VHH binders against Methionine aminopeptidase (map). Designs and how they scored, part 3

Target 1, 301 residues: Methionine aminopeptidase (map), of Saccharolobus solfataricus (p95963)
Amino acid sequence: MTEDELNKLLLAGKIAAKARDEVSLDVKASAKVLDICEEVESIIIENKAFPSFPCNISINSEAAHYSPTINDEKRIPEGAVVKLDLGAHIDGFISDTAITISLDSRYQRLLDASKTALEAAITNFKAGLSIGEIGRVIEKVIRAQGYKPIRNLGGHLIRRYELHAGVFIPNVYERGLGVIQSDSVYAIEPFATDGGGEVVEGKSITIYSLKNPNIKGLSSRENELIDFIYTRFNYLPFSERWLKEFSTNVDELRNNIKNLVKKGALRGYPILIEIKKGVVSQFEHTVIVKGDSIIVSTKSL

## First folded at step 16 (VHH)

Design mm2 (from k6 with S57Y G105D)
Fold by OpenDDE, look of step 19:
Structure mm2 (fold): chain B 301 residues (1-301), chain A 121 residues (1-121)
Amino acid sequence: as target 1 above (301 residues)
Amino acid sequence: QVQLVESGGGVVQPGRSLRLSCAASGFTFSYYDMGWYRQAPGKQRELVARISGSGGYTNYADSVKGRFTISRDNSKNTMYLQMNSLKPEDTAVYYCAAGRYHGMDLYWDHWGQGTQVTVSS
């Protein structure tokens, strides 16, 4: 990791933290989720970065991956537990962070479970440590609070222009997951729930990414869309909201996206729902491992 | 140490049934979503069926919906695929996979070696 790379990572983290901390204060009942996410993304852009992925705003039993679509009218309900998940990148150097806001004080312990788990995970995070031990730490904290960790959703290794780089950071102990590597970047994201501790796929997909730009048999227009996506987002996730310059016809755009997913050119990310419809909390930081030290790039200023 | 071992494949005539099994070891089975993939000659590997850790969620490819049933027994660390009304187009190597959501992305962490299923007259 060069100094320049580190600086970009740190700046990206700082910008994401800024957006998170500012916009999280605007999360309130009856607010439009579209307004919240557009504000997040605007702050990121205004600070000379780009979103790592479309702003996620997942509510109650929605654990993750809901991002507003074009003209989305969804609003935050009374008493909602809202997960705001966002990230900024500079030149592909990625940050990823999340916070949970509860509009119901009865869920404060649920929030504390994942928040405290994240803090404990970071405290124990070091090069050479077995990744499964981080899971042990997270699991212990969440269970001690009387909640369940989500077992099949967790953190991940991050690389340049690669949000999910194939290494899992669990919320439960498991052996044989390898060790934390120096000169690597990880997202740590404990999920806690009063449900079953497992997520399943919902019916809606609101986030996409380029999967295979070399699919054969695509129309000229489809190839143009792929080029448009690649040029702007590379392999990072995107929203249909970000494709307005390509087409102002929403139905046409959605159909093209759908067809490209079917043809294997694009990947869609379903909303993840807690299996027993339990309420979910999440907190997340990006951690840079550099030698014997770690840096939380997305910590609050 | 991690192993996924498929069994139950073979050669059958159209309309017949097969039951595949996947025996898992070396990891906490119930923490993982499990899936069956298949790859026919000259075609891309495709998801056939998926089941969540608890078994409370299942998903199927349209081409097998109503004919195939995925299930699991966590006490035995085993996943199954009941394949009924088999068709020639079901001919493929069937792979067992275990995965979780790495952040946004469903990632298949472990794969079996595959078992051949051949449907022919």
Scores: ipSAE 0.876, ipTM 0.937, lowest interface PAE 0.5, mean pLDDT 96
Fold by ESMFold2, fold request of step 20:
Structure mm2 (fold): chain B 301 residues (1-301), chain A 121 residues (1-121)
Amino acid sequence: as target 1 above (301 residues)
Amino acid sequence: QVQLVESGGGVVQPGRSLRLSCAASGFTFSYYDMGWYRQAPGKQRELVARISGSGGYTNYADSVKGRFTISRDNSKNTMYLQMNSLKPEDTAVYYCAAGRYHGMDLYWDHWGQGTQVTVSS
C-alpha cells in the first residue's frame, strides 16, 4: 500500500464519517428518505469525494439495499428503526459505513447488540487471525443480548473500485475462510435481529452496477448509457437518481436500465428483508490493515 | 474440505420427472442460500431455482415455475430439485451452488461438478 493510497483511504473514511454523523441527526419521523440520502451524497461531493454507492435507508425489517428512486416519496415512519448506510471514494479508494437510529426506545438493546459486536470485532481484528473467528466474536456478543446475528449477510474485502472483492467477513462462526491479510481493507458489518437471522430478496431493485460493458446487440442509446455509467461510476454501484443528466424521461430511463439488466450489461441489487420480518440493526466500519496495525478509517472525527 | 456433489441426472422422455440431489459437506450448510443453475451447450449458465438457508424462501426462473420444486433437508445437508413435466429445452448440465451476501453482492462461494439432464424422445 503506498502512502498516497493510504491517505486517500483515510480521507474517504473521514468524509463518510462526517456525512454519517451529521445526517444521522436529521433522521426523524416524517422526514423524506430522498432528502436524507441526497444530503449524505451532497456532503460527500462538497468535500471533494464521490459516493462509493447510493446512500441506503433501510427501515425495520428491511436489512439492506434500499436507496430512494427519482421523486421518491417514502418517509420515515413513527417509531422506525432506520439503517443509514453510506460510503465515499477518492479515485476508487473506498470507505463503507453504517449506523442504526431508532425512533423507538424499546429497540435500544437491539442497536447495542450490533454496535457492541462491531466494537468487539474491531478489537480482535488483526492480520493472521482466522476470518471465522471474527464471526465467532460477533455471534457471541449478539446472542448474549438475546438476539440473532444475520448469518447469510456480512462484511467484505474492499479493493480499488471494487466494493465487494470476494472475501466474506461473517457475522457467525465459520471455519475455512482463510486469514485476515495485511495491506488490505475490510468492511465489518454486524447485523442483529429479533427475527430468524436470515435475509431474503424483496421485489424492489433501486441499486445497480455495471456487470459487462461488452454485451452485443445493444442499441446505440443503450451503449451510450453504458459509457455514461462507466465514465462516472466505473464498476461501483449507482442509483437511477445519478442518471438524470443522461435522460430527463424517467420512464424511458427505467426501461433502458431494465433492458440492460435483462441483457446482462448491468447487475441489480434487490432489497434484503429479514425472513420473519424481524427488526434489524446494523453498525459498520471500514478497517485498514497495515502491518500489525489496524486503522478504522470511518471512526468519528 | 468443501464439497457439493450433484446426483440424479439422466436421460428421460418429455413429460417425465427427475429428482436431483446435492449433497454438501465441509461447511455449515444451514448458513448458506442454495441454488440450482443450468447450462445448455453454447449457452450461458442460468439460475433455475434458489432456496434460503432455513428453507422458508424459494424463488424460480419463469421458465420452470410451476414445474420444478426446490427443497432442502438441513439434517441431511442435502438440497433437492424435483423436476416435473420435463421439456427438451430443460436439457442441460445442472449445478448446485451455495452462497451468501457479501455486503449487497450475492456471491456463490461453492459450486458442484454438475449432473447432466437430457430430455429427448
Scores: ipSAE 0.755, ipTM 0.889, lowest interface PAE 0.8, mean pLDDT 94
Fold by ESMFold2, look of step 19:
Structure mm2 (fold): chain B 301 residues (1-301), chain A 121 residues (1-121)
Amino acid sequence: as target 1 above (301 residues)
Amino acid sequence: QVQLVESGGGVVQPGRSLRLSCAASGFTFSYYDMGWYRQAPGKQRELVARISGSGGYTNYADSVKGRFTISRDNSKNTMYLQMNSLKPEDTAVYYCAAGRYHGMDLYWDHWGQGTQVTVSS
């Protein structure tokens, strides 16, 4: 990577960390999830970056991938365990970070499990390390606290305009996954649960991305929406909340999105739910591997 | 080292049944979601059915619901697809795949070579 690319990665990380740390203080019972996520996204934009994906706010057994919809009325329940997952980019140079906030002290040890696992993973993270060893470190910490890591969801390689670039960073030990590469960017995101340690898809889809802009048989309006999406978001995930400039008619917009997913032009990302409905905690940082050292781009300011 | 090997394909008449198997080796089978994809002549590859690592959650394409049943036996590192009431439209190469969520993407890390299913008389 060039020095300019590294600077954009570092700045995107600082902006994401700022949004995370400021908005997490507003995660309280009865707060609207829409207000929380829009404030995250507003801070990112005010600091001259763009959200790299829609702000996620996932509650209790929801492990990941809920973002508020247009006019969403969902509120944080009493005693909730809330995952706030967000990221920023500058010219496609991405940061990705998450924090868990518990409104119920009973779950503090569950939070500590994933938080400590992240710290341990980062301490061991270096070029040439077996990727499976990161999973071993995470798994050992989480199991020592009496919880299970989530085994089919994990971290990932990041590339320019590619949030998920095809390399998995596991939360459990597995041999044969290759080694951490220098000159690379990774998201490390331990998930811990008091449930079964596996996620499945729920019914809700609130996050989308462009999959194939060249699908035939689309209406003129559908092609206009594809062009709007590509121009504004490239292949990065987006929310219907970010399409208001395209259409103020919410029902029409939702029907267009639904049809584009059905026809394969867009990809939808269903909410992920713990299979036994156990409570889930998550902590996440983006790390940049440069030479034999690492930089945690999303570390608190 | 990682292998997914499909078997059980063949030529059958409409209305008949086939059972596909996918034998897995070289990875921790129970950690992976498993899926059956198919690709018919002139069409894009499509997901037919998928099953969670523990086996407790399944999904099916609308075109096969009620006719196909996916299952797995983690003690044998094997996934199955029971295909009943086969139609000519089910003619395709069927692929076994194994994957996990890389962040929000269900990424299919491993693929088999495929097995041909032909429904005709």
Scores: ipSAE 0.759, ipTM 0.891, lowest interface PAE 0.9, mean pLDDT 94
Fold by OpenDDE, fold request of step 20:
Structure mm2 (fold): chain B 301 residues (1-301), chain A 121 residues (1-121)
Amino acid sequence: as target 1 above (301 residues)
Amino acid sequence: QVQLVESGGGVVQPGRSLRLSCAASGFTFSYYDMGWYRQAPGKQRELVARISGSGGYTNYADSVKGRFTISRDNSKNTMYLQMNSLKPEDTAVYYCAAGRYHGMDLYWDHWGQGTQVTVSS
């Protein structure tokens, strides 16, 4: 990791933190999720970065991966527990962060579970440590609060233009997951729930990414869309909201996306739902490992 | 050492049934979603069926819905695929996979070596 790379990572983290901390204050009942996410993404862009992925705003038993679609009219309900998950990148150097806001004071302890777990994970995060031990730390904290960690959803290694780089950071102990590497970037994101502790796929897909740009049999227009996506987002996740410059015809756009997913050119990410419909909390930071040092790039300013 | 070992494959006539098994070891089985993939010669690998860690969620490819059933026994660290009403187009190498959601992405962390299923008259 060069100094320039580190600086980009740090700046990306700072920008994400800014967006998170400012917009989280706007999370309230009856607010449109589209407005919230557009504000997040606007702040990121105004600060000369790009979203790492479409702003996620997941509510109650929605654990993750809901992002508003074009003309989305969804609003935050009364008493909602809202997970705001966002990230900024500069030149592919990615940040990833999340915060949970509860509009019901009864869920404060649930929030504290994941938040405290994240803090504990960061405190213990170091090069050479078994990744499973981070899971142990997170699990212990969450369970101590009387909640369940989500077992099949967790953090991940981050690389340049690669949001998910193949290494899992668990919320529960598991052996044999390897060790934390120096000169690496990780997202730590504990999830706590009063449900079953497992997520499943919902019916909706609102986030996509380029999977295979070399699929055969695509139409000229489909190929143009692939090129458009690749040029702007590379292999990072994107929203249909970000494709307005390609086409103002929403139906056409959605049809093309659907076809490209069907053909294997694009990947869709379903909303993840807690299996018992429990309420979910999440907190997340990006951590840069530099030798014996740990830097939380997305810490509050 | 992580291992996924498929068994139960073979040669059958159309309309017959097979039951595949996947024996898992070296990781915490119940923490993972499990899936069956298949790959026919000259074709891309495709997801056939998926089951969540607890077994409370299943998903199937359209081509196998109503014919295939995925299940698991966490006490035995084993996943199954009951394949009924087999068709020639089901001929492929079937792979067992274990995965979790790495952030946004369902990532298949582990793969088996595969077992051959041939449906032919």
Scores: ipSAE 0.892, ipTM 0.947, lowest interface PAE 0.4, mean pLDDT 96

Design mm2 (from k6 with S57Y G105D)
Fold by OpenDDE, fold request of step 20:
Structure mm2 (fold): chain B 301 residues (1-301), chain A 121 residues (1-121)
Amino acid sequence: as target 1 above (301 residues)
Amino acid sequence: QVQLVESGGGVVQPGRSLRLSCAASGFTFSYYDMGWYRQAPGKQRELVARISGSGGYTNYADSVKGRFTISRDNSKNTMYLQMNSLKPEDTAVYYCAAGRYHGMDLYWDHWGQGTQVTVSS
């Protein structure tokens, strides 16, 4: 990791933190999720970065991966527990962060579970430590609060232009997951729930990414869309909302996306739902490991 | 130490049935989503069926819906694929996989060696 690379990571983290901390204050009942996410993404862009992925705003038993679609009219319900998950990148150097806002004071303890777990994870995060031990730390904190960690959803290694780089940071103890590496970037994201502690896929997909740009047998228009996506987002996740310059015809756009997913050119990310419909909380930071030092790039200013 | 071992493959005639098993060891089985993939000659590997850790969620490729059933027994650390009404186009090497959601992405952390399934007259 060069100094320039580190600086880009830090700046990306700072920008994401700014967007998170400012927009989280706007999370309230009856607010449109589209307005909130557009504000998040606007702040990121205004600060000369790009979203790492479409702004996620997942509510109650939605654990993750809901991003507003074009003309989305969804609003935040009364008493909702809202997970705002966002990230900024500069030249592919990525930040990833999340916060949970509860509009019902009865869920404060649930929020505290994941928040405290994240803090504990960061405190123990160091090069050479077994990754499973981070899971142990998170699990212990969440369970001590009387909640369940989500077992099959967790953090991840981050690389340049690669949001998910193949290493899992668990919320439960597991052995044999490798060790934390120096000169690496990780997203730590504890999930807590009063449900079963497992997520399953919903039917809706609102986030996509380029999977295989070299698929054969595509139409000219489909190939144009792939080129458009690759040029702007590389392999980072995107929203149909970001494709307006390609086509203003929403139906055409959605049809092309659907076909490209079917043909294996694009990957879709379903909304993840807690299996027992439990309420879910999430907090997330990006952590940069530099030798014996840990830098939380998405720390609040 | 992690192992996924497939068994139950073989050669059968069209319309017949096979039952594949995947025995898992070296990791906490119930924490993982499990899946069956297959790769036919000259084709890309494709997802056939998936099942969540608790077994409460299943998903199938359209080509196998109504014919294949995925299940698991967490007490035995074993996943199964009941394949009925087999067709020649089902001929492939079948792989079991274990995965979790790495952020947005369902990532398959572990893979078996595969078992050959051949459907021919």
Scores: ipSAE 0.891, ipTM 0.947, lowest interface PAE 0.5, mean pLDDT 96
Fold by ESMFold2, fold request of step 20:
Structure mm2 (fold): chain B 301 residues (1-301), chain A 121 residues (1-121)
Amino acid sequence: as target 1 above (301 residues)
Amino acid sequence: QVQLVESGGGVVQPGRSLRLSCAASGFTFSYYDMGWYRQAPGKQRELVARISGSGGYTNYADSVKGRFTISRDNSKNTMYLQMNSLKPEDTAVYYCAAGRYHGMDLYWDHWGQGTQVTVSS
């Protein structure tokens, strides 16, 4: 890792942390989900970075991967447990972070479970440690508070322009996952629930990414959309909300996106829902491994 | 050492049935979503069916819905695909896969070597 690459990772982390901490104060009953997510994305852009993926607001049993659509009218319910998940990048050097806000004080212990698990995971995180041991630490903390970790959703290796680079950071113990590597960037994201500890896909798809820009037999308009997406987002996830410059005709835009997913040019990311409809909490930081130590790039300032 | 081993493939006539098995070892089977993929000659590998770690959620490709049934037995570390009313179009190598969500991405962390299913007169 060069000094310049490290500086971009650190700055992207600082900007994501700023957006997270400022906007979390606006997560209140009746607030529009669209307003919250656009505020996050605006702060990132105003600070000379780009969102590394669309801002997520996931409510109660929704564990992850809802981002508002164009003209979305969804509002935060009374007593909601809200996951705010966001990230920034500078030249493809990515940060990824999340916080849970509860509007119902009865869920504070559930929030504490995933938050404390994250803190414990970070304290133990170092080059050469078995990745499965991070899962053991997270699992132990969450279960000790009377909750279940979500076992089929977890953290991940991050590389330049590659939000999910193929290495899993588990929320439960398992063997054979290899070791944490130096000179690497990881997202650590414990999920805790009072449900069954597993996520499944829901019906809503609001987040997409480029999968294969070289699909043959596309219409002229479809090829233009692929070029627009690649130029602006590379392979990072995006929302239809970021495509207004390409087309103001929402129905046409949605039809083009749907066709490109069907043809394999784009990938869609369905919302993830806790299988028993249990309430989910999440906290997440991005961690840079450097020598025998780590830097939490998304640490609050 | 992680292993996924498919069995139960073969050559059958149209309209007949086959049952595929996928025996898993070297990882905590119940933590993983499981899937059956198939790949016909000259075509891309496609998802046929998937099942959640607990077994409580299943999903099928439209082309097999109503004919194929995915299941799992976590006590035996085994996933199954019951394939009824087989058609020549079902001819492919069938692969077992195990995965979970790396953030947003369902990554298939482990793959079997495949078992051939041929549906021919």
Scores: ipSAE 0.751, ipTM 0.887, lowest interface PAE 0.9, mean pLDDT 94
Fold by OpenDDE, look of step 16:
Structure mm2 (fold): chain B 301 residues (1-301), chain A 121 residues (1-121)
Amino acid sequence: as target 1 above (301 residues)
Amino acid sequence: QVQLVESGGGVVQPGRSLRLSCAASGFTFSYYDMGWYRQAPGKQRELVARISGSGGYTNYADSVKGRFTISRDNSKNTMYLQMNSLKPEDTAVYYCAAGRYHGMDLYWDHWGQGTQVTVSS
């Protein structure tokens, strides 16, 4: 990791943290989720970065992956537990962070579970440590609070222009997951719930990414869309909201996206829902490992 | 030490049934989503069916809906695929896989060696 790369990572983290901390204050009942996410993304862009992925705003039993669509009219309900998940990148150097806001004081302990778990994970995070031990730390904290960790959803290794680089950071102890590597970047994201501790896929998909740009048999227009996506987002996740310049016809755009997913050119990320419809909390930081030191790039200033 | 071992494959006539099993060891079985993939000669590997850790969620490829049933017994660390009304186009090597959501994506962390299923007259 060069000094320049580190600086970009740090700046990306700082920008994401800024957006997170400012916009989280706007999370309130009856607020439009579209307005919130657009503000997050606007702040990131205004600070000369790009979103790592579309702003996620998942509510109650929604654990992850809801991002507003074009003209989305969804609003935050009364008493909602809202997960705001966002990230900024500079030149592909990615940050990823999340917080949970509860509009119901009864869920404060749930929030504390995942928040405290994240802090504990970071405290123990070091090069050479077995990744499964991070899971043990997170699990212990969440269970001690009387909640369940989500077992099948967790953090991940981050690489340049690769949000998910194939290494899992669990919320429960698991052996054989390898060790934390120096000169690597990780997202640590404990999930806690009063439900079953497992997520399943919902029916809705609001986030996409380029999967295979070399699919054969695509129309000229489909290929144009792929080029458009690749040029702007590379292989990072995107929202249909970000494709307005390609087509102002929303139905046409959605149809093209749907077809490209079907043909295997694009990947869709379904909304993840807690299996027993339990309420979910999440906190997340990006951690840079440099030798014997770690840096939380998305830490609040 | 992680192992996924498929069994139950074989040669059957169209319309017949087979039941595949996948015995898992070396990891906490119930923490993982499990899935069956298949790969026919000259074709890409495709997801056939998936089941969540608790078994409370299942998903099927359109081509097998109504004919195949995925299930699991966590007490036995075993996943199953009941295949009914088999067709020649179901001929493939069937693979067992275990995975979790690494951030947004479901990654299949472990794979079996596969078992051959042949449907022919």
Scores: ipSAE 0.868, ipTM 0.936, lowest interface PAE 0.5, mean pLDDT 96
Fold by ESMFold2, fold request of step 20:
Structure mm2 (fold): chain B 301 residues (1-301), chain A 121 residues (1-121)
Amino acid sequence: as target 1 above (301 residues)
Amino acid sequence: QVQLVESGGGVVQPGRSLRLSCAASGFTFSYYDMGWYRQAPGKQRELVARISGSGGYTNYADSVKGRFTISRDNSKNTMYLQMNSLKPEDTAVYYCAAGRYHGMDLYWDHWGQGTQVTVSS
């Protein structure tokens, strides 16, 4: 890792933390989800970074992966448990962070379970440690508070322009996952729930990414869209809200996206829902492992 | 270390049934979503069916709904695909896969070598 790469990671983390901490104050009953997410994305852009993925707002049993659509009218319900998940990048050097806000005081202990699990995971996080032992730490904390960790959703290795770089950071103990590497960047994201501890896909797909830009047999317009996506977002996730410059005809745009997913050029990311409809809490930081040190790039300023 | 081994493929007449098995080892089976994919000659690999780690959630491709049933036995570390009313269009190599969500990405961490299913009239 060069000093320049580290500085970009740190700055991307600082910008994400700023957006998270400022915008979380706007998560209130009746607030529009679109307004919250656009505020996050605007802060990131105004600070000369780019969102590393579309801002997520996931409510109650929705664990992850809802981002508002064009002209989205969804609002925060009274008493909601809201996950705000966001990230920034500078030249593909990524930060990823999340916080849960509860508008119902009965869920404070659930929030504390995932938050404390994240703190414990970070305290134990070091090069050479078995990745599965991080899962043990998270699982122990969450279960000790009477909740279940979500076992099929977790953190991940991050690389330049690769939000999910193929290494899983679990929320439960496992053997055989290898060891934490120095000169590496990881997202650690405990999920706690009063449900069954497992996520399944819902119907809604609001987030996409480039999968294979070399699919043959695409129309001229489809190839133009692929080029537009690659030029602006590389392989990072994107929202239809970021494609308005390409086309203002929303129905045509959605049809093109649907066809490109079907043909394998794009992938879609369905909303993830807790299998028993339990309420989900998430807290997440990005951690940089450098030498024998760790740095939480997304820590509050 | 990690292994996924498919079995039960073969040649069958249209309208008949086959049962595929996927034996798993080297990981905590119940923590993983499991899936069956298939790939016919000249076509892209497609998801046929998937099942959650607990077995409480299943999903099917439209082309197989009502005919195929995915199941798992976590005590035997085995996933199954019961394929009824087979059609020539079901001819493909069938692969089992195991995965989890790495953040947004359902990442299929492990794949089997595949088993051939041929439905000939």
Scores: ipSAE 0.748, ipTM 0.892, lowest interface PAE 0.8, mean pLDDT 94

